VHH binders against EKC/KEOPS complex subunit cgi121 (cgi121). Designs and how they scored, part 19

Target 1, 174 residues: EKC/KEOPS complex subunit cgi121 (cgi121), of Schizosaccharomyces pombe (q9p7j3)
Amino acid sequence: MILPLFPETQVHVFVYENVSNCAAIHEQLISQNPIYDYAFLDAATILYKKQVYSAIIRALEDRRDEQMKTKTIHSEVILSLSPKTEISSAFRQFSMTKKSKNIVVVKIDSKLTEEEEFERLDKLVEGNRVEFSDEELQKLIDFKVLKKNYKLDPSTLENPLASILSSIALRGYS
Below, E stands for the ipSAE of ESMFold2; O stands for the ipSAE of OpenDDE; V2 stands for 0.75 times the mean of E and O plus 0.25 times the DockQ between their complexes.

## First folded at step 13 (VHH; framework vhh_7n9e_1)

Design h3 (from g2 with S100E; at its last look DockQ between E and O 0.88; V2 from the best seeds 0.82)
Fold by OpenDDE, look of step 13:
Structure h3 (fold): chain B 174 residues (1-174), chain A 123 residues (1-123)
Amino acid sequence: as target 1 above (174 residues)
Amino acid sequence: DVQLVESGGGLVQAGGSLRLSCAASGFTFSDYWMYWGRQAPGKGREWVSGIDWSGGSTAYASSVKGRFTISRDNAKNTLYLQMNNLKPEDTALYYCATDETPYYTRLSDYDYWGQGTQVTVSS
């Protein structure tokens, strides 16, 4: 997929449910295995496609402006999901853990088609791929976690997308 | 400023054991993944092991897996490396390292390194 504001950057997003090897994936991330160069998100923290795209766009903007706070574009995506400025906090909030069951995987700067990238990623993730859609994401979300991550209250729950996007966009601003 | 100070190295016979420690200061220890690396004479620095924030997840180089155990005590700001069944090829200067960015960061990109502690394994 190509983002209009970043036509030279190919982005792919995949959703997996019932993943059995998150612990193994997490171990590979600790070992810094280059073939695991993705942003691995806990699907329990993701409610909307626009949430993911907003984070991707912000990360790409940060890179464009040479303002990334993390070392890689994929880590920047994870940071960009968070209303907090601390890298560790963002990762604890949104990144896949060894206990995750469902995940969202983001690839930036892919040289492959979506299908080719899927074939590559499918060798790493032991789970069922589902459509990247609001409908599927809504089946995987943990609203308790979402409310905590974005400090949603009854007033903001009327339109959680607006609140989430505002949190992402205004991170670091007060 | 950030400091990483390794200790526990020494001379040991093949099959022996050592326990390395890394005392960390100058940063919030629990907010960082920690790593061990080593450099043998005439060789480049290589990754040995890593551990996440809480110690719930660890990883090892294939050459040390099953023999080395990485752990951490966040209350003491200390990283450990238990080395069992040591081999002559484990002879190296062992470094403690960290980086603010989890995942993806290459060994060469780590923000901070200690001065290292020498481990020598005789045959």
Scores: ipSAE 0.884, ipTM 0.935, lowest interface PAE 0.5, mean pLDDT 95
Fold by ESMFold2, look of step 13:
Structure h3 (fold): chain B 174 residues (1-174), chain A 123 residues (1-123)
Amino acid sequence: as target 1 above (174 residues)
Amino acid sequence: DVQLVESGGGLVQAGGSLRLSCAASGFTFSDYWMYWGRQAPGKGREWVSGIDWSGGSTAYASSVKGRFTISRDNAKNTLYLQMNNLKPEDTALYYCATDETPYYTRLSDYDYWGQGTQVTVSS
């Protein structure tokens, strides 16, 4: 897909459940294998499509404005999910780990169609692809993790989307 | 000031072992992934191994897998590389390195490097 404010940037988002090889994927990321150049997120931290799109948009805005804090656009997406500015906190809270079971995978600056990118990614991920939809994400979220990551109280837990999006958009402006 | 200081290098016979240490200061060690790299004479820098914040996740270059073991002691702010069954081709300057961005950063782009410790393996 193309985001309106970034017409030259193609983005794809995939969701996998029951992933058996997160440890192997993580090892490849550590080893700097360029085939694995994606943002790998723990799906337990993602409730909404808009949560992911808002983080992508924030990362792209920071790249455009030469304000990125991390070394790649994909690592910047991981930072952008966080309400806080600390890179290590964002990675601890949102990135896929070797123990993750369900993941959301983001590709920015893709030169491939969605189907072509899926065919490449599917060779890397041993799991079941599901639709990138609020319905499917809702099945994979851990609400205790969501509450902790975004410091949601009882009133915002009833309608958390606006609070989450505000946290992403306003990080670093105080 | 971030400082990384390696030690433990030396001359060793092929088949031997060495244990390298990297003393870290000037940053919160447990918030950083840590890496070992090496540079042989006349060659570019080569990524050797990496380790997560706790030591729970590691990775190795194929040329050293099964022979080298990376570890860390966060209480001592120290990174280690146990090198077993050393070969002449392991001869290099070994250095530790880190970057604030975990594991997405390419070797050439790390912000912090030690000066290195020389390992020389004779046949």
Scores: ipSAE 0.718, ipTM 0.877, lowest interface PAE 1.0, mean pLDDT 91
ESMFold2 (binder alone), look of step 13: mean pLDDT 87; pTM 0.884

Design h4 (from g2 with W53Y; at its last look DockQ between E and O 0.83; V2 from the best seeds 0.81)
Fold by ESMFold2, look of step 13:
Structure h4 (fold): chain B 174 residues (1-174), chain A 123 residues (1-123)
Amino acid sequence: as target 1 above (174 residues)
Amino acid sequence: DVQLVESGGGLVQAGGSLRLSCAASGFTFSDYWMYWGRQAPGKGREWVSGIDYSGGSTAYASSVKGRFTISRDNAKNTLYLQMNNLKPEDTALYYCATDSTPYYTRLSDYDYWGQGTQVTVSS
């Protein structure tokens, strides 16, 4: 997909459930294998499509404005999900780990169609692709984790979207 | 003022073992992934191993997997590399390194490096 403010930037988002090889994928990321150049997110932390889109938009805006805090656009997406500015907090809270079971995978600056990118990614991820939709994401979320990550209280739990999106869009420069 | 100081290098016979240490200061050690790299004389830098914030996730270059073990002690702000069954091709300057961006940063782009400790493995 192409976002209106970033017409030259192709973005793809995939969701996998029941992933059996997160440990192997994580090892490849740590080993800096360029084939794994994606943002790998723990789906237990993602409730809405708009949550992911907002993080992507924030990362792209920061890249455009030369305000990125991390070394790559994919790591910047991970940072952008966090209400805090600390890189370590964002990675602890949102990145895929070796214990993750379900993941959201983001590719920015893709030169491939969605199906071509899927064919590459499907060789790397041993799991079941599901639709990137609020309905599927809601099946994979851990609400205890979501509440903790965004400090949601009872007054916001019925419709937490606005609180989450504000955290992403308005997080300070520092 | 970030500082990484390696120690524990030396001369060892092939098949032997060494344990390297890296003392870290000037940053919150537990908030950083840590890495070991090495550089043989006249050759490029090689990524050797990496370890997450807590020590729960590790990765190794294929040339050292099964022989080297990375670990960390966050209470002592110290990174370790246990090197077993050493081979002449392991001869190199070994350095610890880190970057504020975990594991997405290319080896050449890390912001912080130690000066290194020499490991020489005799045939």
Scores: ipSAE 0.703, ipTM 0.867, lowest interface PAE 1.1, mean pLDDT 91
Fold by OpenDDE, look of step 13:
Structure h4 (fold): chain B 174 residues (1-174), chain A 123 residues (1-123)
Amino acid sequence: as target 1 above (174 residues)
Amino acid sequence: DVQLVESGGGLVQAGGSLRLSCAASGFTFSDYWMYWGRQAPGKGREWVSGIDYSGGSTAYASSVKGRFTISRDNAKNTLYLQMNNLKPEDTALYYCATDSTPYYTRLSDYDYWGQGTQVTVSS
């Protein structure tokens, strides 16, 4: 996938459900294994495709402007999902943990086609790939977690997307 | 300012055990993944072990897996490395380290390192 504002940057997003080896993946992330160079998100925290795209775009803009707060584009994506500025908070809020069951995986700066990248990633993730769509994401979301992460209330729950995108866009300005 | 101070090193015979400690200060300890590294004479620094924020997940280099155990006490701002069944090839200066970015993959670019504690294992 190519984003209009970043035509030279190829991005791939994958969704996996019923992942059995999140603990093993998390261990590899702690060991900083280069072959796990992705952003691993807990799908329970993701409701919309536009939420993910907004975070990706924010991260890419930060990189372009040399304003990244983290050291990798993938960690910056995770940070960009959060309304909070603290890196640890963002990771606790949105990143995959050993207890995760469903995940969203983001690859930035891919040199491979989507299918090639999937084949590579599929060797690392033991789960079922599903479509990256609002429909599929809505099946995996934990609204309790979503409400907590973005401080949604009854008034904003009528249009969660607007609130989420505002939170992402205004991070650091609240 | 950030400080990492290692202790617990020493001379031990092969098959013996040591427990290293790393006292952290100058930052919110619980908000950082922590790591152990080591450097043997004439060799470069190598990654040994890592631990996430709460200690719920850990990782080890293949050379130490099954023998070393990393742990942390966030209330005491202290990182530990229990080293069992030590081998002469484990002889090295052991460092604790940290970085604000959990997904960062270059050991040489970690934000902070301690001064190290010497571990010597005799045959």
Scores: ipSAE 0.902, ipTM 0.943, lowest interface PAE 0.5, mean pLDDT 95
ESMFold2 (binder alone), look of step 13: mean pLDDT 85; pTM 0.849

Design h5 (from g2 with T101V; at its last look DockQ between E and O 0.88; V2 from the best seeds 0.76)
Fold by OpenDDE, look of step 13:
Structure h5 (fold): chain B 174 residues (1-174), chain A 123 residues (1-123)
Amino acid sequence: as target 1 above (174 residues)
Amino acid sequence: DVQLVESGGGLVQAGGSLRLSCAASGFTFSDYWMYWGRQAPGKGREWVSGIDWSGGSTAYASSVKGRFTISRDNAKNTLYLQMNNLKPEDTALYYCATDSVPYYTRLSDYDYWGQGTQVTVSS
């Protein structure tokens, strides 16, 4: 996938359900294994495609403007999902854990086709790939977690997307 | 300012055990993943082990897996490395380290390192 504002940057997003080896993946992340150079998100925290895209775009903008708060584009994506400025908080809120069951995986700066990237990633993730769509994400979301992460209340629950996007866009401004 | 102070190193015979400690200060210890590295004479620094915020997840280099155990006590702001069945090739200066970013960071990019504690394993 190519984003209009970043035509030179190829982005791929994959969704996996019923992942059995999240603990093993997490261990590899602790080991800083370079073949695991992705943003691994807990799908329980993701409701919309636009949520993910907004975080990706913000991360890319930060990189473009040399304003990244983290050290890698993928960590910046994770940070960009959060309304909080603290890196540890963002990761605790949105990143995959050893207890995760469903995950969203983001690859930035890919030099491979989507299918090629999938083949590569499929060797690392033991789960079922599903479509990256709002419909599929809605099946995996934990609304309790979502409400907590973005401090959604009854007045904002009718349009969660607007609130989420505002939170992402205004991070650091409140 | 951030400080990491290692201790517990020494001279041991092959097959022996040591327990290293790293006292952390100057930052919120529980908000950071922690790591051990080591540098043998004439070699570059290598990654040994890592641990997440709570200690619920750990990782080890293949060369030390099954022999070393990383742990942490967040109440004491202390990182530990239990080293069992030590080998001469484990001889090195051992460092504790941390980074503001939990993962996706290379060893060379860690924000903070201790001064190191010497571990020498004789044959």
Scores: ipSAE 0.831, ipTM 0.912, lowest interface PAE 0.6, mean pLDDT 95
Fold by ESMFold2, look of step 13:
Structure h5 (fold): chain B 174 residues (1-174), chain A 123 residues (1-123)
Amino acid sequence: as target 1 above (174 residues)
Amino acid sequence: DVQLVESGGGLVQAGGSLRLSCAASGFTFSDYWMYWGRQAPGKGREWVSGIDWSGGSTAYASSVKGRFTISRDNAKNTLYLQMNNLKPEDTALYYCATDSVPYYTRLSDYDYWGQGTQVTVSS
């Protein structure tokens, strides 16, 4: 896909459920294997497509404006999901860990079609691909985690989208 | 300020063992991923091993996997590298390192490195 504000930047987002090898993927990320150059997110923290797109857009805006706080665009997506500016907090809250079961995977600056990127990614992830949709994400979310990550009270959990997007969009880094 | 201080190096015969330590200060140790690197004379830095905040996830360069074990003690703010079955090619200055961004930062871009401790393996 092409984001209107970034017409020369191709982005793909994939969702996998029942991933059996998150520990192995995490080890490859620690060892800095370039084949794993994606943002790997824990799906338990993602309820909406717009949540992911807002983080991608913010990361791309910060790269464009030379305001990135992290050292790769994919790590910047992870930071951009957080309502806080602290890097370690964002990774603890949103990044895939060896204990994750379902994941959202983001590739920015792809030179491949979605299906070509999927073929590459599918060799790395042992799980079932599902559609990147609000319907599928809703099946994978942990609402206790969502509430903690975005400081939602009981009334906002019924309609959390605007609160979440505001937290992402309005967070300052200064 | 951030300070990383390595110790435990020395001269050892091939096949021997050493345990390196890295004492950390100036930051919240348990919030940081930690790494070991090494540099042999006349060569560039080589990534050796990495470990997450709690010690639950680790990774090793292929040249040391099965022989070296990284660990940490967050109560003592100390990182360790147990080095077994040492070979002459393991001879290098060993240093610990860290960065504010977990595991996405490439070796050349880590923010903090220690001064190193020399390991010399004789045949």
Scores: ipSAE 0.611, ipTM 0.822, lowest interface PAE 1.5, mean pLDDT 90
ESMFold2 (binder alone), look of step 13: mean pLDDT 87; pTM 0.869

## First folded at step 15 (VHH; framework vhh_7n9e_1)

Design i1 (from g2 with G56D; at its last look DockQ between E and O 0.88; V2 from the best seeds 0.79)
Fold by OpenDDE, look of step 15:
Structure i1 (fold): chain B 174 residues (1-174), chain A 123 residues (1-123)
Amino acid sequence: as target 1 above (174 residues)
Amino acid sequence: DVQLVESGGGLVQAGGSLRLSCAASGFTFSDYWMYWGRQAPGKGREWVSGIDWSGDSTAYASSVKGRFTISRDNAKNTLYLQMNNLKPEDTALYYCATDSTPYYTRLSDYDYWGQGTQVTVSS
């Protein structure tokens, strides 16, 4: 897909459930295998499509403004999901781990169609692809983790999207 | 200033063992993934192993997998590399490295490297 504010940047987002090889994927990430040039997110931490898009946009804005804190656009997406400025904290909060079962995969600057990208990614991920939708994400979310990551309280839980988006947008601002 | 100081290298016979250490300072050690690399004579620097913040996750180059073990002691700000069943082809200058970005960083892009410790394996 193309984001209106970044027409020259093609983005793809995929959701996988019941992934059996997250440990293997994680090992490849530690080894910095270039084939795994994606942002791998734990789906348990993602509630909305707009949460993911907001992080992507924030990362792209940081890149545009030459303000990225991480080495790659994909790592910046992971950082951008977090209200915290610490890279380690953001990754601990949102990044896929070897214990993850469901994941959201983001590709920035894709040169391929969505279908072509899927075919490539499908060779790396052993799981079931599901629709990237709020409905499907809501089935995978861990609300305890979500509440912790964004410090949600009873007053914000009725509409957590606004709080999440604000946290993403205002990261680093005080 | 960030400092990485390797030690533990030396001369060993094939089949022998060495344990390398890397003393880290100048940054919050437990907030960074750590890596080992090496450079053999006449060759470029190559990635050897990586470890996450707590040591729960590790990875190894295919050439050392099953023989080398990476570990860390965050209380001591120290990274380790246990090298068993050493081979002549393991002869190299071994470097400790770190980067603020856990994923997706190429070896050449690591933020910090130590001076290295020489490992020589004789046949």
Scores: ipSAE 0.792, ipTM 0.890, lowest interface PAE 0.7, mean pLDDT 94
Fold by ESMFold2, look of step 15:
Formats: sequence, C-alpha cells, structure tokens
Structure i1 (fold): chain B 174 residues (1-174), chain A 123 residues (1-123)
Amino acid sequence: as target 1 above (174 residues)
Amino acid sequence: DVQLVESGGGLVQAGGSLRLSCAASGFTFSDYWMYWGRQAPGKGREWVSGIDWSGDSTAYASSVKGRFTISRDNAKNTLYLQMNNLKPEDTALYYCATDSTPYYTRLSDYDYWGQGTQVTVSS
C-alpha cells in the first residue's frame, strides 16, 4: 500500500487512553479555538492503523483534487472514516464527544516533529499516551460500534479490515 | 432555501435582559451545531456562543460568560440566547449562524447566517 503518497505533508497520530477532560476539549472545539485544530476521534470506533491512514489518504486526495466536502483537512479526515456522505453522521459516529474515554488525535500539515507536537498536545489532553498500533487500538475498540458503523456481517468475517477499507475508499455507496 | 430569522432585539437599559430567538427552516436543524455572533458598529463580526446539535455542550466568549445562556429546542427548530445584565458594550447586531462542518470552521466562513436583530443597551 502506498502509505506515504504525500511525502511533503507531515502527519502525526497520537492515541490517548483514560482521558479525563474530553468535556473540556469538546467545549474548546465548539468555541473554534485554533489551538485545538486536530481531528479528535473516539478510539471506540478505530480498530486498525490502516483505517486511520486510509481516511487520511482519502482526505488528502480529495484536497489535492479539489473535492473536499468539509471546510478543513481535519474535518475531512472525520468524514472520510464514514461509509456515508453526510457530514453530521460521520461526526456523530467517529468524532470524540464529551463522554469519550479514549481518543485518537490526528494532526495534518504539522510544522513540528512528532515529539514537539506531542509536547503541545500533552498540554491539551489529560490522559495517558499509548502507541499508535493495532495491538493498542484493539484494546480500545467497541466492536458493537464498529460493526454498526461499517455494516459488517456479524459472524462470517474473521478479519473485517478489507470491508472497512473498501467502505472508506468507496464512500457514497450507502 | 435555508432561512435563519432572528427576533427579540430592541432597546434596553443597562442591567436589563433580552431573549433572542432564531427560527430555522430549510434544513434538518438537529444535524447542525449552532452559533450566535454579533457585530458592533464599525467592527468585524465576533463569535459570542455556540451549542452542539443536542444542546448538551455549550461554549461562550469570555466577555459574555456568566451573563448569556445559549439553548435550543430541536422540536421547534429554534435557537435562543438569553442575555442578562446587559452592558452598553453589548450593543450590536446579533445574528445566528451555522455550517455543515461542525467545528474547525471560523464563524466568518460559515455558509448560513441570519439577517440579525439589533440590540441597543443604553447607559
């Protein structure tokens, strides 16, 4: 897979568990505070690294091709996770809420190294950073939510990755 | 065919209260985060308050926090702003606004906003 399709675009992905201040972060997002210009995802909806990278790539391709549906690249990542085209549905399904406990945070077009971006983000998020890995994501996923969000067959697939990636690539099918 | 219509403005003495309403039509109101903004004479638009699609989360500009309360009634497709302890500095054209992108988008870039309702606070 061509993961680094956009070599000039710095992307950082962080995972936090046991986040205690999602309500405060949500308030800052409503207030349009530019310090919080990240994609804040609910980790209960994310099972694979490839799920996140596929959404990032789709958002960057849509930006390159002038096909974005939302106003920012970070909001476009959230939309790109969804098999549906409705922005409100995508945000309800995938974005962090005030009740979220674990989050995945994406920064696109970063001018900072990963550790510099982490230092900045660590001041905003009250939680414990864990590795962005399939192993850690698997501990945080809610499989009921995942199956609902992607309309997965409930019992016939041992590995839902292909179905999820197809949904991201083919958005508009549903 | 999207329409946002504000009402409830007027002239009020300092220390007084007003309740603004914003009637929405032409879109699914409960799918949108909603905002109040204001524009004082000779100044640019200022973000005042915002509310998520259910009303569970709200945010306020520091200049109005504790005095203003945003709320919504999704059954009536109406957004509200209760303004208490008004000051002459609150004098402005108040408008409601929204955009299909919930956050990250600045108020000045939103696709939909109302015509506004004038609030004038006398000293």
Scores: ipSAE 0.728, ipTM 0.878, lowest interface PAE 1.0, mean pLDDT 89
ESMFold2 (binder alone), look of step 15: mean pLDDT 86; pTM 0.864

Design i2 (from g2 with Y103F; at its last look DockQ between E and O 0.87; V2 from the best seeds 0.80)
Fold by ESMFold2, look of step 15:
Structure i2 (fold): chain B 174 residues (1-174), chain A 123 residues (1-123)
Amino acid sequence: as target 1 above (174 residues)
Amino acid sequence: DVQLVESGGGLVQAGGSLRLSCAASGFTFSDYWMYWGRQAPGKGREWVSGIDWSGGSTAYASSVKGRFTISRDNAKNTLYLQMNNLKPEDTALYYCATDSTPFYTRLSDYDYWGQGTQVTVSS
């Protein structure tokens, strides 16, 4: 897909449930295998499509403006999900770990169609692809984790989208 | 302000063992992933191993897997590399390294490297 503000940047987002090999994927990321150049997110932390798109847009804006804090666009997406500026905190909270069971995978600057990128990714992930949709994401979220990550109180937990999106958009401006 | 100081290198016969240490200062050690790299004379740098904040996740280059063990002691701000069953191909200057971006940063782009400690494997 192409985001309106970034017409020359192709982005793909995939969701996998019941992933059996997150430990193996994590090891490949640590060992810097370039085939694994994606942002791998723990789906337990993602409730909305807009949450992911807002983080992607924030990362792309920071790249455009030469204000990225991390070394790659994919790591910047992980940072951009966080309401805090601390890089280590963002990774602890949002990145896939060896213990993750469901993941959201983001590819930025893809030179491939969505179908071609999926074929490549599907060779790496042992799990079931599901639609990137609010319906599917809501089945995978951990609301206790979401509340903690974004410091949501009971009054916002029924419709937390605005609080989450403002946290992503305003990081570094307050 | 960031300093990484390696020690424990030396001359060892093939099949032998060495334990490298890396003393870290100038940053909150437990907030950083740590890595070992190496460089043989006249060759480029090679990624060897990495370890997360607590030591719970590790990874190794295929050439050293099963022979080397990375570990850390956050109370002492020290990173370790236990090197067993050493081979002549392991001869290199060994560096510890880190970067503020956990594990997504390519080897060539790490911001912080130690001076290195020489490991020479004879036979």
Scores: ipSAE 0.692, ipTM 0.866, lowest interface PAE 1.2, mean pLDDT 91
Fold by OpenDDE, look of step 15:
Structure i2 (fold): chain B 174 residues (1-174), chain A 123 residues (1-123)
Amino acid sequence: as target 1 above (174 residues)
Amino acid sequence: DVQLVESGGGLVQAGGSLRLSCAASGFTFSDYWMYWGRQAPGKGREWVSGIDWSGGSTAYASSVKGRFTISRDNAKNTLYLQMNNLKPEDTALYYCATDSTPFYTRLSDYDYWGQGTQVTVSS
């Protein structure tokens, strides 16, 4: 897909449930295997499509403005999900781990169609692809983790989207 | 100022063992993934192993898998590399490294490297 604010940048987002090889994927990420050049997120931390898109946009803005804090656009997406400025904290909060079961995978600067990218990624992920939708994400979310990550309270839990988006957009601007 | 100081290298016979250490300072050690690399004579630097913040997850180059073990002691700000069943082809200068970005960073882009410790394996 193309984001209106970044028409020259193609982005793809995929959701997998019941992934059996997250440990293997994580090992490849530690080894920094270039074929795993994606942002691998723990789906337990993602509630909305707009949350993911907001992080992507924030990362792209940071890149545009030459203000990235991490080394790559994909790592910047992970950082951008967090209200915290510390890279380690952001990754601990949102990135896939060897214990993850459901994941959201983001590809930025793709040269492939969505279908082609899926075929490529499907060789790396052993799980069931589901639709990238709020409905499917709601089935995978851990609300305890969400509340912790964004410091949600009873006043914001009814409609947490605004709080989440604000946290993403205003990170580092306090 | 970030410092990485390797030690533990030396001369060993094939089949022998060494344990390398890397003393880290100048940054919050537990907030960074750590890596080992090496450079053999006449060759470029190559990735050897990586470890996450707590040591719960590790990775190894295919050439050392099953023989080397990476570990860390965050209380001591020290990274380790246990090398067993050493081979002549393991002869190299071994470096400790770290990077602010856990994933997706190329070896050449790591933020910091130590001075290295020499490992020589004789046949």
Scores: ipSAE 0.858, ipTM 0.919, lowest interface PAE 0.6, mean pLDDT 95
ESMFold2 (binder alone), look of step 15: mean pLDDT 85; pTM 0.855

